# VHH binders against q9xw16: the designs that were tried, part 139

Target 1, 132 residues: q9xw16
Amino acid sequence: MSGWNAYIDTMTAAAPSIKRCAIVGAADGSVWARTEADNVFKASEEELKTFVALFNDVTQVPAKGADIEGVHYVVPRTEESLIFGKKENTGFFAVKTKSAVLIAVYEGPNEVAAQVRKAVESMQTYLNNAGY
Short names: E, the ipSAE of ESMFold2; O, the ipSAE of OpenDDE; V2, 0.75 times the mean of E and O plus 0.25 times the DockQ between their complexes.

## First folded at step 9 (VHH)

Design zb8 (framework vhh_8ghr_2)
Fold by ESMFold2-Fast, scan of step 9:
Structure zb8 (fold): chain B 132 residues (1-132), chain A 124 residues (1-124)
Amino acid sequence: as target 1 above (132 residues)
Amino acid sequence: EVQLVESGGGLVQPGGSLRLSCAASGFTFSSYSAIGWVRRAPGKGEELVARISGSGGYTSYADSVKGRFTISADISKNTAYLQMNSLRVEDTAVYYCARGYPPIPPTSDYFDYWGQGTLVTVSS
């Protein structure tokens, strides 16, 4: 159904510590592609709509944190078009492109976070260059 | 339900112009899809001549048509266009409109729906 699943496969191949991820519309949080089956990304439509709206002013996010899949994450700081957070052994990186938001949830120690971030930022650069 | 319907092909003299139209139904043009124009000349393989991605934020062209062809999309009409100027005998081909996605990496699933094709003949 969705050719965007190829990008999910590319990100998870580049960073195997990604447990679940999704590509959603920046305007409305609609799901374009997500991990499936045993690794299904299970955020609700309402939660995703709320989450993508955080990119309207990322400077406010560290004060309140972010919710993904019903889990509340502490967001220590934000960068331009980047929100990331940590909750015990779980973390996420989310980046905004022209028309999409890429969300990757990973599990493991902090040493794997750099690989996950690199995979997500590489995809962000590629999609921006492709007009997305 | 998904359908791409082409129009605008025909016979034209070298140096002439044609505009091909591709009317889409069963889906709306959006930032997660791409539209391409692919041609096939007799005895030759397929060539992707023009591509527009997202909401029109990125366009690309084959070297053979760069500067002569322009791809565009009218989101309100759900229609894509290929404006062909300075036509040459070598542009003679069947032109197809196709829906696809950005390639990461290049895959066999790049275009999933195709129009019927329209013949463009440039006489010499």
Scores: ipSAE 0.015, ipTM 0.369, lowest interface PAE 6.2, mean pLDDT 84

Design zb9 (framework vhh_8ghr_2; at its last look DockQ between E and O 0.76; V2 from the best seeds 0.00; counts 0 for: pae E 6.0 > 2, SAP .691 > .668)
Fold by ESMFold2, look of step 10:
Structure zb9 (fold): chain B 132 residues (1-132), chain A 124 residues (1-124)
Amino acid sequence: as target 1 above (132 residues)
Amino acid sequence: EVQLVESGGGLVQPGGSLRLSCAASGFTFSSYYAIGWVRRAPGKGEELVARISGSGGYTSYADSVKGRFTISADISKNTAYLQMNSLRVEDTAVYYCARGYPPIPEGSDYFDYWGQGTLVTVSS
């Protein structure tokens, strides 16, 4: 098990509506850490390789959406280093750091989305400042 | 097996210079890891003197060594270096190379593998 797991705990504590999350390598989608046990983040590394490549041109993502854990999301919004996806009563935020992509999948109405975004962006800033 | 092997220690006079090397095997330097140099002197505890991020773009130094020590890495050689200039008697310690990760936001630095250390003695 990697020493990255503490960052998963920090994000889930900051935003309890996060049900699953992961930290993956930006270059290849390899899993550095994820939620585990009964709430395991189950995306394959092949799926994650495709997902992280979306950050190569985020402007194309709203037209085609994004897949995580075999679920297709509509992507209403992207920013230079952020992808926001929605599917029914679930959604995700993904942010890119210098070396990694942070992915948080949440459940609940749109009113909780701001808390989830803040949690992942705070960690994005922390990791970028640390050189990651 | 993960292994970190330090070299380059020795005896040097105050004001002198020394370069330490840390050759890694069993893993490759990458954006996943960080490499640190930690020193221990008898009765003084341990001090993280320098760290380089796995992305290669960020270094950090203890206040005690800023401006005198420089950490670097050569990914093609899987080796980290600590250039130590303007050495002082208080720099005398065993210097360890260690593999780690970004600092835990609510905790201390975390290193999971350590080298065996190399002795640096600064005396007249």
Scores: ipSAE 0.097, ipTM 0.534, lowest interface PAE 6.0, mean pLDDT 86
Fold by OpenDDE, look of step 10:
Structure zb9 (fold): chain B 132 residues (1-132), chain A 124 residues (1-124)
Amino acid sequence: as target 1 above (132 residues)
Amino acid sequence: EVQLVESGGGLVQPGGSLRLSCAASGFTFSSYYAIGWVRRAPGKGEELVARISGSGGYTSYADSVKGRFTISADISKNTAYLQMNSLRVEDTAVYYCARGYPPIPEGSDYFDYWGQGTLVTVSS
């Protein structure tokens, strides 16, 4: 296990509604760390390569949506370094750092989304300040 | 097998300079990793002196060495360096090169592989 798993643990501890999450390379979607065991993050390499490329032009993502782990999510809006989606009682938050993309998939009512966003954005800020 | 090998340590007078090298093998420098220089002085705990991202795009320094030390990396050689200028007696320590990752939220770096260390002695 790499040291990046510690950041997975930090995010999942900060937001219990997170079911699965991953840290991937922003350049190619390579998996650096992910939830495992009963909550395995299951996105394929090809899917992740496509997903991280969305950050090259986020303006078009709301019109198309985003796919994670074979699930299609509606994307209400985007920010320069933030993509989030919804599907029924599930959703995801993805944030881009200098060199990575953090992805968190959560389950629960809309009220839990705020805590999930805070968890991933806090990690985003921390990693950016650390040069990653 | 992952291996880090330091070199360049020695005896120097106060105000002098040294350049340490850390030759890495068994892995390739990339943004996935960080390379750190950690020193241990007799009777003192370890101190993270400097860190560089594996891609070489980001560097950070302990306050005690800011403005005097410079960490760098040659990606093509898979080697990291620590240029130490204006050396002080209190810089005397064994300097270790270590492979690590960004600091965890608690504020401490994570290192999984260490070199054997190289001794730097600053004395008049």
Scores: ipSAE 0.243, ipTM 0.643, lowest interface PAE 2.2, mean pLDDT 92
Fold by ESMFold2-Fast, scan of step 9:
Structure zb9 (fold): chain B 132 residues (1-132), chain A 124 residues (1-124)
Amino acid sequence: as target 1 above (132 residues)
Amino acid sequence: EVQLVESGGGLVQPGGSLRLSCAASGFTFSSYYAIGWVRRAPGKGEELVARISGSGGYTSYADSVKGRFTISADISKNTAYLQMNSLRVEDTAVYYCARGYPPIPEGSDYFDYWGQGTLVTVSS
């Protein structure tokens, strides 16, 4: 096992429909771990800095949407520490912990989305309980 | 080169106190890392006694030391500490400082760099 990459592996094993994902610092959007190679998570450092700042006030996000990997997503609503969005057959779930933001991009229908959300929220709970 | 160097070990009587230091070089403490104190007594396995996030924001302790040991970090000095109070004979062990990450789900903590260890002997 390799540091934060182990958590990427855990999430993708729990929800195989995750196409790309990353764990980034909540304060600055710095990448701690991400999927690589054919599944590389492509967001720039500046985009991630902007994205994690959305968690400062999630209620503003549905009015403007969110950008991940240069793709603009419609965000229909938010919940505390959760931002999610859809664009055609693609979507994402992002959750904030004490120190990190977990971002998972998936492809598929609502049933697939539910599995991805559970995987991301389970990891959020685990990391919060571990003090991250 | 990543290094962790422990100091502060020694001989102490039961009920006494010691403060261990862990000086880190080759990386900077941040929320990306955890710093742990792991002890190993002769004939026993490893026990993680205390953990702190590299930013200093979160601490946790093994039940065996809770209320007696305090972990802390000075981010500006890149140094972690373990204050050990009310020491018992059973606390006798080599204490290692280690750089790590959050616990692996359904598993143990993962550490990638370790110090050389410092011996703590609690004996009359």
Scores: ipSAE 0.421, ipTM 0.686, lowest interface PAE 2.2, mean pLDDT 88
ESMFold2 (binder alone), look of step 10: mean pLDDT 79; pTM 0.814

Design zc1 (framework vhh_7pa5_2)
Fold by ESMFold2-Fast, scan of step 9:
Structure zc1 (fold): chain B 132 residues (1-132), chain A 119 residues (1-119)
Amino acid sequence: as target 1 above (132 residues)
Amino acid sequence: QVQLVESGGGMVQPGGSLRLSCAASGFTFSSYWMSWVRRAPGKGPEWVSTISPSGGSTYYADSVKGRFTISRDNAKNTLYLQMNSLKPEDTALYYCARGLPPPRSFDYWGQGTQVTVSS
């Protein structure tokens, strides 16, 4: 893909429970990098455009949930730059930076969610400091 | 002031090798991802390779995989690109850049070093 695959690899190494992830443009949902092959992140560009627009008003998200890879997730609450959700044994964390949205889909109980969240928030901080 | 100064370019025959260096100053080199980008005459910049701050992760454009090796020496604030099996298509001005594409959002670039593969 591109040099942005370096950030994908960093997140997946920090949290092995991440099954699929992507870094997309905050303005349009365009894919900058994503997991591939056996771990391909399957969201369409139209779905991602819809998803990143959720960050324009995160207060609306808990009432409606969020769709990623054609899967509807219950979103219990949001923070200004964070949307997360759960469906059965699958969950996600998505964070917004100045220019990007990072999305990580994981599998496992709530105990692994904390590690995934830390990996995504650490990368969010790094990218914001780098001007992205 | 952030400075990136490339060196090591030159003229080589197809199949030859060159090692490029980039001397960095004015920032904490070990804290940044670094990249090599090249530009052929009349073309836009093409990303070549990227290396993580620690040097533990490297990434390459499909056109150079298996032929080029990116590395760094954080103690010397220096970035390297070892170029093997050079092809005429590798002829370009090679830039050291701080950060990562896409969409080519590097915040600092060097002046470039010319690599010419001919004869």
Scores: ipSAE 0.013, ipTM 0.190, lowest interface PAE 8.7, mean pLDDT 84

Design zc10 (framework vhh_8ghr_2)
Fold by ESMFold2-Fast, scan of step 9:
Structure zc10 (fold): chain B 132 residues (1-132), chain A 121 residues (1-121)
Amino acid sequence: as target 1 above (132 residues)
Amino acid sequence: EVQLVESGGGLVQPGGSLRLSCAASGFTFSSDYWIYWVRRAPGKGEELVARIDTGGGSTYYADSVKGRFTISADISKNTAYLQMNSLRVEDTAVYYCARPSLPPTGAFDYWGQGTLVTVSS
């Protein structure tokens, strides 16, 4: 879905510490857009289907953690439409909109994490307002 | 080539029913598109009537049609439907099937040709 890549570009411009990201369908984890080439987001279709299903009950996620790109992340807590995780100096933020899930993988300290979260939440608000 | 083709419009009496169809080609509903039904009555602006997320099945309805209209999608047929029950004279309009622009810009890039619904005795 090449038209959705403009939103990938917007998020990475807002938070350059995002290493890889994707926009996927909330119902099935189908990829609408993702970073490509040297920064390709490498999650499998099966992994993404499992991941988006976590939003059906986010309260269960901290006990299990979450897998993205074959990496298991510790999820310390969740919010209604937000799952985030950390593994050493790598982390992710995933937010659910009406029809999409935005996933951003970053690398860096907690200061960097805050910037990535802001970028992802800003896009979440924009897409929700656009009907997605 | 992306196309949306509406069908099912016609003349119906008040209280009657019609089912509109929107056949999509050039893209697949499995990618979680929002499909919209928008209407335009003579001399009025466009009104969003209903929308559906083709993957998740989540729906929205304008207050003017809630309880009377039902939107649905058949992913395998790549077709969306608008079941219109208890039709009123004020439902008379040209009905358009639309897909929002990708990426979303608040506009529609793929309007169908429209199908006329006339509710009259």
Scores: ipSAE 0.011, ipTM 0.139, lowest interface PAE 9.5, mean pLDDT 81

Design zc11 (framework vhh_8ghr_2)
Fold by ESMFold2-Fast, scan of step 9:
Structure zc11 (fold): chain B 132 residues (1-132), chain A 121 residues (1-121)
Amino acid sequence: as target 1 above (132 residues)
Amino acid sequence: EVQLVESGGGLVQPGGSLRLSCAASGFTFSSDYWIYWVRRAPGKGEELVARIDTGGGSTYYADSVKGRFTISADISKNTAYLQMNSLRVEDTAVYYCAKDRPPLPSGLDYWGQGTLVTVSS
């Protein structure tokens, strides 16, 4: 049981379209907290190490896309400390803080993505202010 | 209402060339900058092929097409282009012109109908 699960719960309550999410270490992709059971976030340790390394140079990501849970996502563009992608009816937002990367996978049309982004960015701000 | 209309697809032999066009309406390239070309090959998911920032001039290309494809835009005609040279069988796909929604991009929000490109002898 991790105290970090409370932050997972906060994000999913703020944006109901979030299907799965995780908080991982920015340096190595180690899982601090993730959704469990019926909503289990399924990324391997190797995949997460590769994913968090994308934040070392986000400008390279649109050319190659990103892989999460074995799914390849088109990344149309990036912003500082933000990577997002879309594949059919699924998408994700990932943001980097000082020590963590937050990843939220959602399901639904692009119309709901703005709410997911807001939830993830609110948590990013909170964690940065808390020293993470 | 935002609309994107592709044209220029067709059957071409390996090593050939095609130029795809994307006519945009409902917004202007002088105020909304980012235009994307995405393809879906038979039995595969979407692949970002190329992207242009019409305001700053920056471009991105998938490694699979780098050096062969060129993205461009004509601001006065509100039309984007994808020049495809040295075409390969693996370039066979439906090609889509797409647009995100600034300032809060949530992915590719607007898609054209797609245009089929078949590379075969």
Scores: ipSAE 0.000, ipTM 0.334, lowest interface PAE 11.0, mean pLDDT 84

Design zc12 (framework vhh_4orz_3)
Fold by ESMFold2-Fast, scan of step 9:
Structure zc12 (fold): chain B 132 residues (1-132), chain A 119 residues (1-119)
Amino acid sequence: as target 1 above (132 residues)
Amino acid sequence: EVQLVESGGGLVQAGGSLRLFCAASGFTFSDYWMYWLRQAPGKRREWVALITTGGSTYYADSVKDRFTISRDNAKNTVSLQMNSLKPEDTAIYFCATRPPLPDSGYDYWGQGTQVTVSS
């Protein structure tokens, strides 16, 4: 394993229902690592810059929703470091650490959503404890 | 010097159980995620189990519900309980850790311990 891709591999192994995911810089949305090939995370640099800025005031996000990979998600609620979105049978969880934002896109019912949330929150805790 | 020492491997019949141990030294063990990896003859090394600093556990689909990873931060030890072993589990098992640095390019690997499942 090398670099940030090891953490992507760990998250996708922990929650196989994750279709695509990425670790991006909290300040600028720059991609540190993402899923590739058949499950490529395809958000643009500009979209990610806009997305990470949502964490500056999560209280405003439920009113306007969030865009990931050109898809508009309804955000039913937020927590201080968590944005959760839904669009039909798909959804995402995004969590902020000190230096990064973890984004995981999944497809499936509430049971798989719970598994995905657990995986991203576990990684969030690890990275925060490591100073990221 | 970072050191990982695996033990507990051996020969066991299909359906049997083994418990592997990894003793870690030379780094602040409690600050690192710990992994178990394996390499079967002629195959690439594959990830098997992971335990986070907070105790969350994750498993490869091939071993889910059969293997259990645990850690003891006071003793700097990781263990892997392997139940319902299959011939396909025959491999050298490695204890590993990964520094949480984007440019580290370095994983710590042990010498490994051989697990052979007959049938």
Scores: ipSAE 0.010, ipTM 0.210, lowest interface PAE 9.8, mean pLDDT 82

Design zc2 (framework vhh_7pa5_2)
Fold by ESMFold2-Fast, scan of step 9:
Structure zc2 (fold): chain B 132 residues (1-132), chain A 119 residues (1-119)
Amino acid sequence: as target 1 above (132 residues)
Amino acid sequence: QVQLVESGGGMVQPGGSLRLSCAASGFTFSSYWMSWVRRAPGKGPEWVSTISPSGGSTYYADSVKGRFTISRDNAKNTLYLQMNSLKPEDTALYYCAKRPPLPGDFDYWGQGTQVTVSS
């Protein structure tokens, strides 16, 4: 265990609609922890490096969309430290902390999105308060 | 100096209930996420539950969901764990900690409180 898997477990316990998730370095997209086995988060190192760089200017993201696990998502809008997207019955929330980016991919209707967002934002607040 | 003092453990029969308390001092309790972690005989530590600084968000391990309730009283600097429908598998030393523990984390400052569930 990398030391960060406990945080993955906390988020997935809080929002069962999360199918796959990861905690990655904000500077380089290096994986600190991710879901494994049947729920393996499949993003490549190159894809994650590109994805975390989107947080350098989130205002440009809605025009381009975002790619996670080889899937292109429409990003309707962004907030300063939040990128989220939708593709049919799937979606994601990604939030940036001082040192990390949390990415959660979920499946389900818009009603479950709020629970996933709450879980991810709660963890973001916690990590920022802890200095991460 | 950070201090966490657990209490409320004891012996109960299966199906019984216990309420654990953790008295915190030496830091701004209301600013920290708090957790309960347990260690069963012969096993490593297992995360049980976590609560946000305001108490507005709670998280539980699947093994205790629906049976345990974590809560806090920021005015009293106290963390609680209400344990219902106790099972022999819940037998462990229970510790409170600041935030979910990382491997090698030293934020378990208390001696813990022993919970024993047996007939």
Scores: ipSAE 0.015, ipTM 0.192, lowest interface PAE 7.3, mean pLDDT 83

Design zc3 (framework vhh_3k1k_2)
Fold by ESMFold2-Fast, scan of step 9:
Structure zc3 (fold): chain B 132 residues (1-132), chain A 118 residues (1-118)
Amino acid sequence: as target 1 above (132 residues)
Amino acid sequence: QVQLVESGGALVQPGGSLRLSCAASGFTFSDYWMYWYRQAPGKEREWVAGISTGGGSTYYEDSVKGRFTISRDDARNTVYLQMNSLKPEDTAVYYCARGLPPPRFDYWGQGTQVTVSS
């Protein structure tokens, strides 16, 4: 078991609109921690390996979109360490740290999306400063 | 064996200040990152602030930045949360938590109630 589950709990507590969340290895997409039970993050290892590789060149992502949990998201734009997308009433924010990728899937309007982004970016800053 | 005991919670009016303390025992306090969380009635527990070993780095949830300050006193095995410019939405039970490098939580305190109302 993983102490990383505490950081999943931290993100979901900070932004209650997060429906599912995961912390995965930046190199291989291996799951370090994820939400469980009724909120289980369902992405396969192969899908996550493909997803984290998108951070090698985020400029390619808006043309292709991104797949998370078998759902294809439109990615309108990216930043160096941030990929985000929308699919109807759902969306996601994914940020890369030195060693990890944080993925949060949420539901709701743009005001809750802003809260989710802040929670994920706060954790990104925290982990980068901690050496991860 | 391991204990975290919070204190300092009270009823205050909006704009007021409180200082919360968390006394730790049963472990080498200086080896651990320490955190404050809070939980309002009917809401999920949310992270408030964190402090690294030695106190060199501090981190805050956006809604409390500029108003709250986390600090630690390793000689006294205590972590503090100074809360200024309190708002009604800060009303919650505040919890102290222990973390391990790398990231890990394994102990929480029992909490201290903060109520901000007229």
Scores: ipSAE 0.011, ipTM 0.124, lowest interface PAE 9.1, mean pLDDT 83

Design zc4 (framework vhh_3k1k_2)
Fold by ESMFold2-Fast, scan of step 9:
Structure zc4 (fold): chain B 132 residues (1-132), chain A 119 residues (1-119)
Amino acid sequence: as target 1 above (132 residues)
Amino acid sequence: QVQLVESGGALVQPGGSLRLSCAASGFTFSDYWMYWYRQAPGKEREWVAGISTGGGSTYYEDSVKGRFTISRDDARNTVYLQMNSLKPEDTAVYYCAKGLPPKSGYDYWGQGTQVTVSS
């Protein structure tokens, strides 16, 4: 509806190990776009409001972890605009832009994680430069 | 350097059809998503359609769904926009863009091609 699905597809094309992803509003966690069908991103509106609020102070996140799609992830560390987590063979990268939060859930080993991070950070840079 | 050249715009009556083309150079066309945008006088530039690498996925703004079709020919470095059932509100300059859809600055776009839908 919004045209934001083109950005979702750009990220998944750049990192095929992304299983589910979404672009949500930084202020309220409202979904702008998400993966669909067999790869539907399942987080509730309330969970997303809680998640985006973590970016208000990312230094507190490693102590408690983060919940996405009802799954609790261990967050080993954070960077100013980046939260990432692990649970067994799955993980996520989430980055904040001026107006949005990009969330990508993936499966695979460490080499896959690096590719997913690169794809999400590239999108973050592009959106920030575009005023989002 | 990236260069995009749009063509195919014309004056048509409501209900008519047009096919726009965008010829690309200066980059490996098959590696990039391609997009169409439009801008009516006094309005901001609006995203219209997008097509993934290889053409497997296409995306449209709601106002053009079912009427417009985006396609690509990687051998010819060209992206197309087939416009059917044209309406006066489709009157705009149409622009081609490379990569991620630009939200401002109109990065990676050409000079545009004018489409006018009027009786």
Scores: ipSAE 0.013, ipTM 0.215, lowest interface PAE 8.2, mean pLDDT 82

Design zc5 (framework vhh_4orz_3)
Fold by ESMFold2-Fast, scan of step 9:
Structure zc5 (fold): chain B 132 residues (1-132), chain A 118 residues (1-118)
Amino acid sequence: as target 1 above (132 residues)
Amino acid sequence: EVQLVESGGGLVQAGGSLRLFCAASGFTFSDYWMYWLRQAPGKRREWVALITTGGSTYYADSVKDRFTISRDNAKNTVSLQMNSLKPEDTAIYFCAAGLPPPKSYDYWGQGTQVTVSS
């Protein structure tokens, strides 16, 4: 049993519009847990290592965008511990905690994006308070 | 003083049901993942069920669809509803508490005996 899978389930239950998500190590992008089976999160180890390094200087990200699961997303702006991107009707939210990065990919209209962001940020707050 | 106290164990016929309770004190219950584990005679302890701080539940394959774990943060309790009991479920059942992974179990109860006769 992977204990971290419970956090994946909590995020997806809070925002059903999340199609795929993962919790990865902030230092190296190592996967702690991810969605599996029909909604498997498919990012490679190299891609995740590159992605988590974006949090070292989020101000550079809007100029370049970000790649998740081989898909290039336009990143319109960032916050200190938040990167989010859009590609047509799909998007993602990624937040950094002390030890982890949470990544959630969603599909659908923009009206559901706020729910996905709220779910990811709620988990971020919980993990930071728990020391992760 | 940290304390986990199990209750609800006993003797039951195969196909019957039991509900186990674990009362927690001495720590902030709502911050901890709660577990049920069991140890059959001559065997190592095995994990049975987990409920996270957010309420997500996970089960060992041997008990899936038969057992249900739940928690009540207002009362600092975790419970295990055991249905369709089998002789193979005979064991001492332990309540355990742990901070979210990757931490291991931090606190343990003394256990409660469950005996399922054929």
Scores: ipSAE 0.000, ipTM 0.137, lowest interface PAE 10.6, mean pLDDT 83

Design zc6 (framework vhh_4orz_3)
Fold by ESMFold2-Fast, scan of step 9:
Structure zc6 (fold): chain B 132 residues (1-132), chain A 118 residues (1-118)
Amino acid sequence: as target 1 above (132 residues)
Amino acid sequence: EVQLVESGGGLVQAGGSLRLFCAASGFTFSDYWMYWLRQAPGKRREWVALITTGGSTYYADSVKDRFTISRDNAKNTVSLQMNSLKPEDTAIYFCAKPDLPPRGFDYWGQGTQVTVSS
C-alpha cells in the first residue's frame, strides 16, 4: 500500500547485502518507509530526528560518530550529502535529497559496501531528479 | 493527464513466453524510472522489474534470468519479455512510474492478465 515501500524493495534488490533500510523525511526524520518483519529497521523517532539533523553540519560528524538503531558507528569522513559509518563487519550509508534521507545498513566487506553505496547514491540521484 | 496502457498478456503453457508492452503518455517518459508490477490472486502487488533512466535493469529474485525489461524513449514504451514462464507467474501485470506519498506510483491502467497453465 505505501508507495515508498517500492523504493525500499528496489534498493534491497539492487544491493542484497542491505540488511535494513529506511527512507525518512529530511526535515524531521519522520519515517516514509522502512524494511519490516525479519529485517525491521529499529531506529526510534527521536534517534531519526537527531540523525537527520547531522546533515545540517556534516563536518562535525567524524569527531563524534553517529547512532543508528542504538548502535554507535565510527564515521571516518563525510561528504556534503553523504554520511557513512562502520562498526566491525557492519556499516551504513545515508544520503540526503531535497526532501528525504535514505539510510541503508549493510553487513559485509568493502566490496559489499561499494555496491550498497552505489545503490543508495543511484536512488538519491533518481529522487532528486524526480523532485523529492 | 498521465496514462499507462498495458498489453500483451494472455494464456500460455508453462515454459512458454510472452512479451508485455506499456504505452505511456502525459509525462516526460525519459525522466522517470519505469517499473513492472504484478498482482497474483489473493496477494499484494509486488514489483518484478525496474529500468532506470540510464537503462540499468533490476529484477526481483523470483523472475531473475527469466524476464528482461527494456524501454524505448522515442516511443514512450516500456516492455517486459517473459521467458520460461511458471504457473507462479500468473498475475495481472502493471507498468508504473513513481509518485509522491501516499501514492507511491502514478496512475496505472487496468493491467494485462497473464495466466500460465501447468
Scores: ipSAE 0.013, ipTM 0.302, lowest interface PAE 8.0, mean pLDDT 83

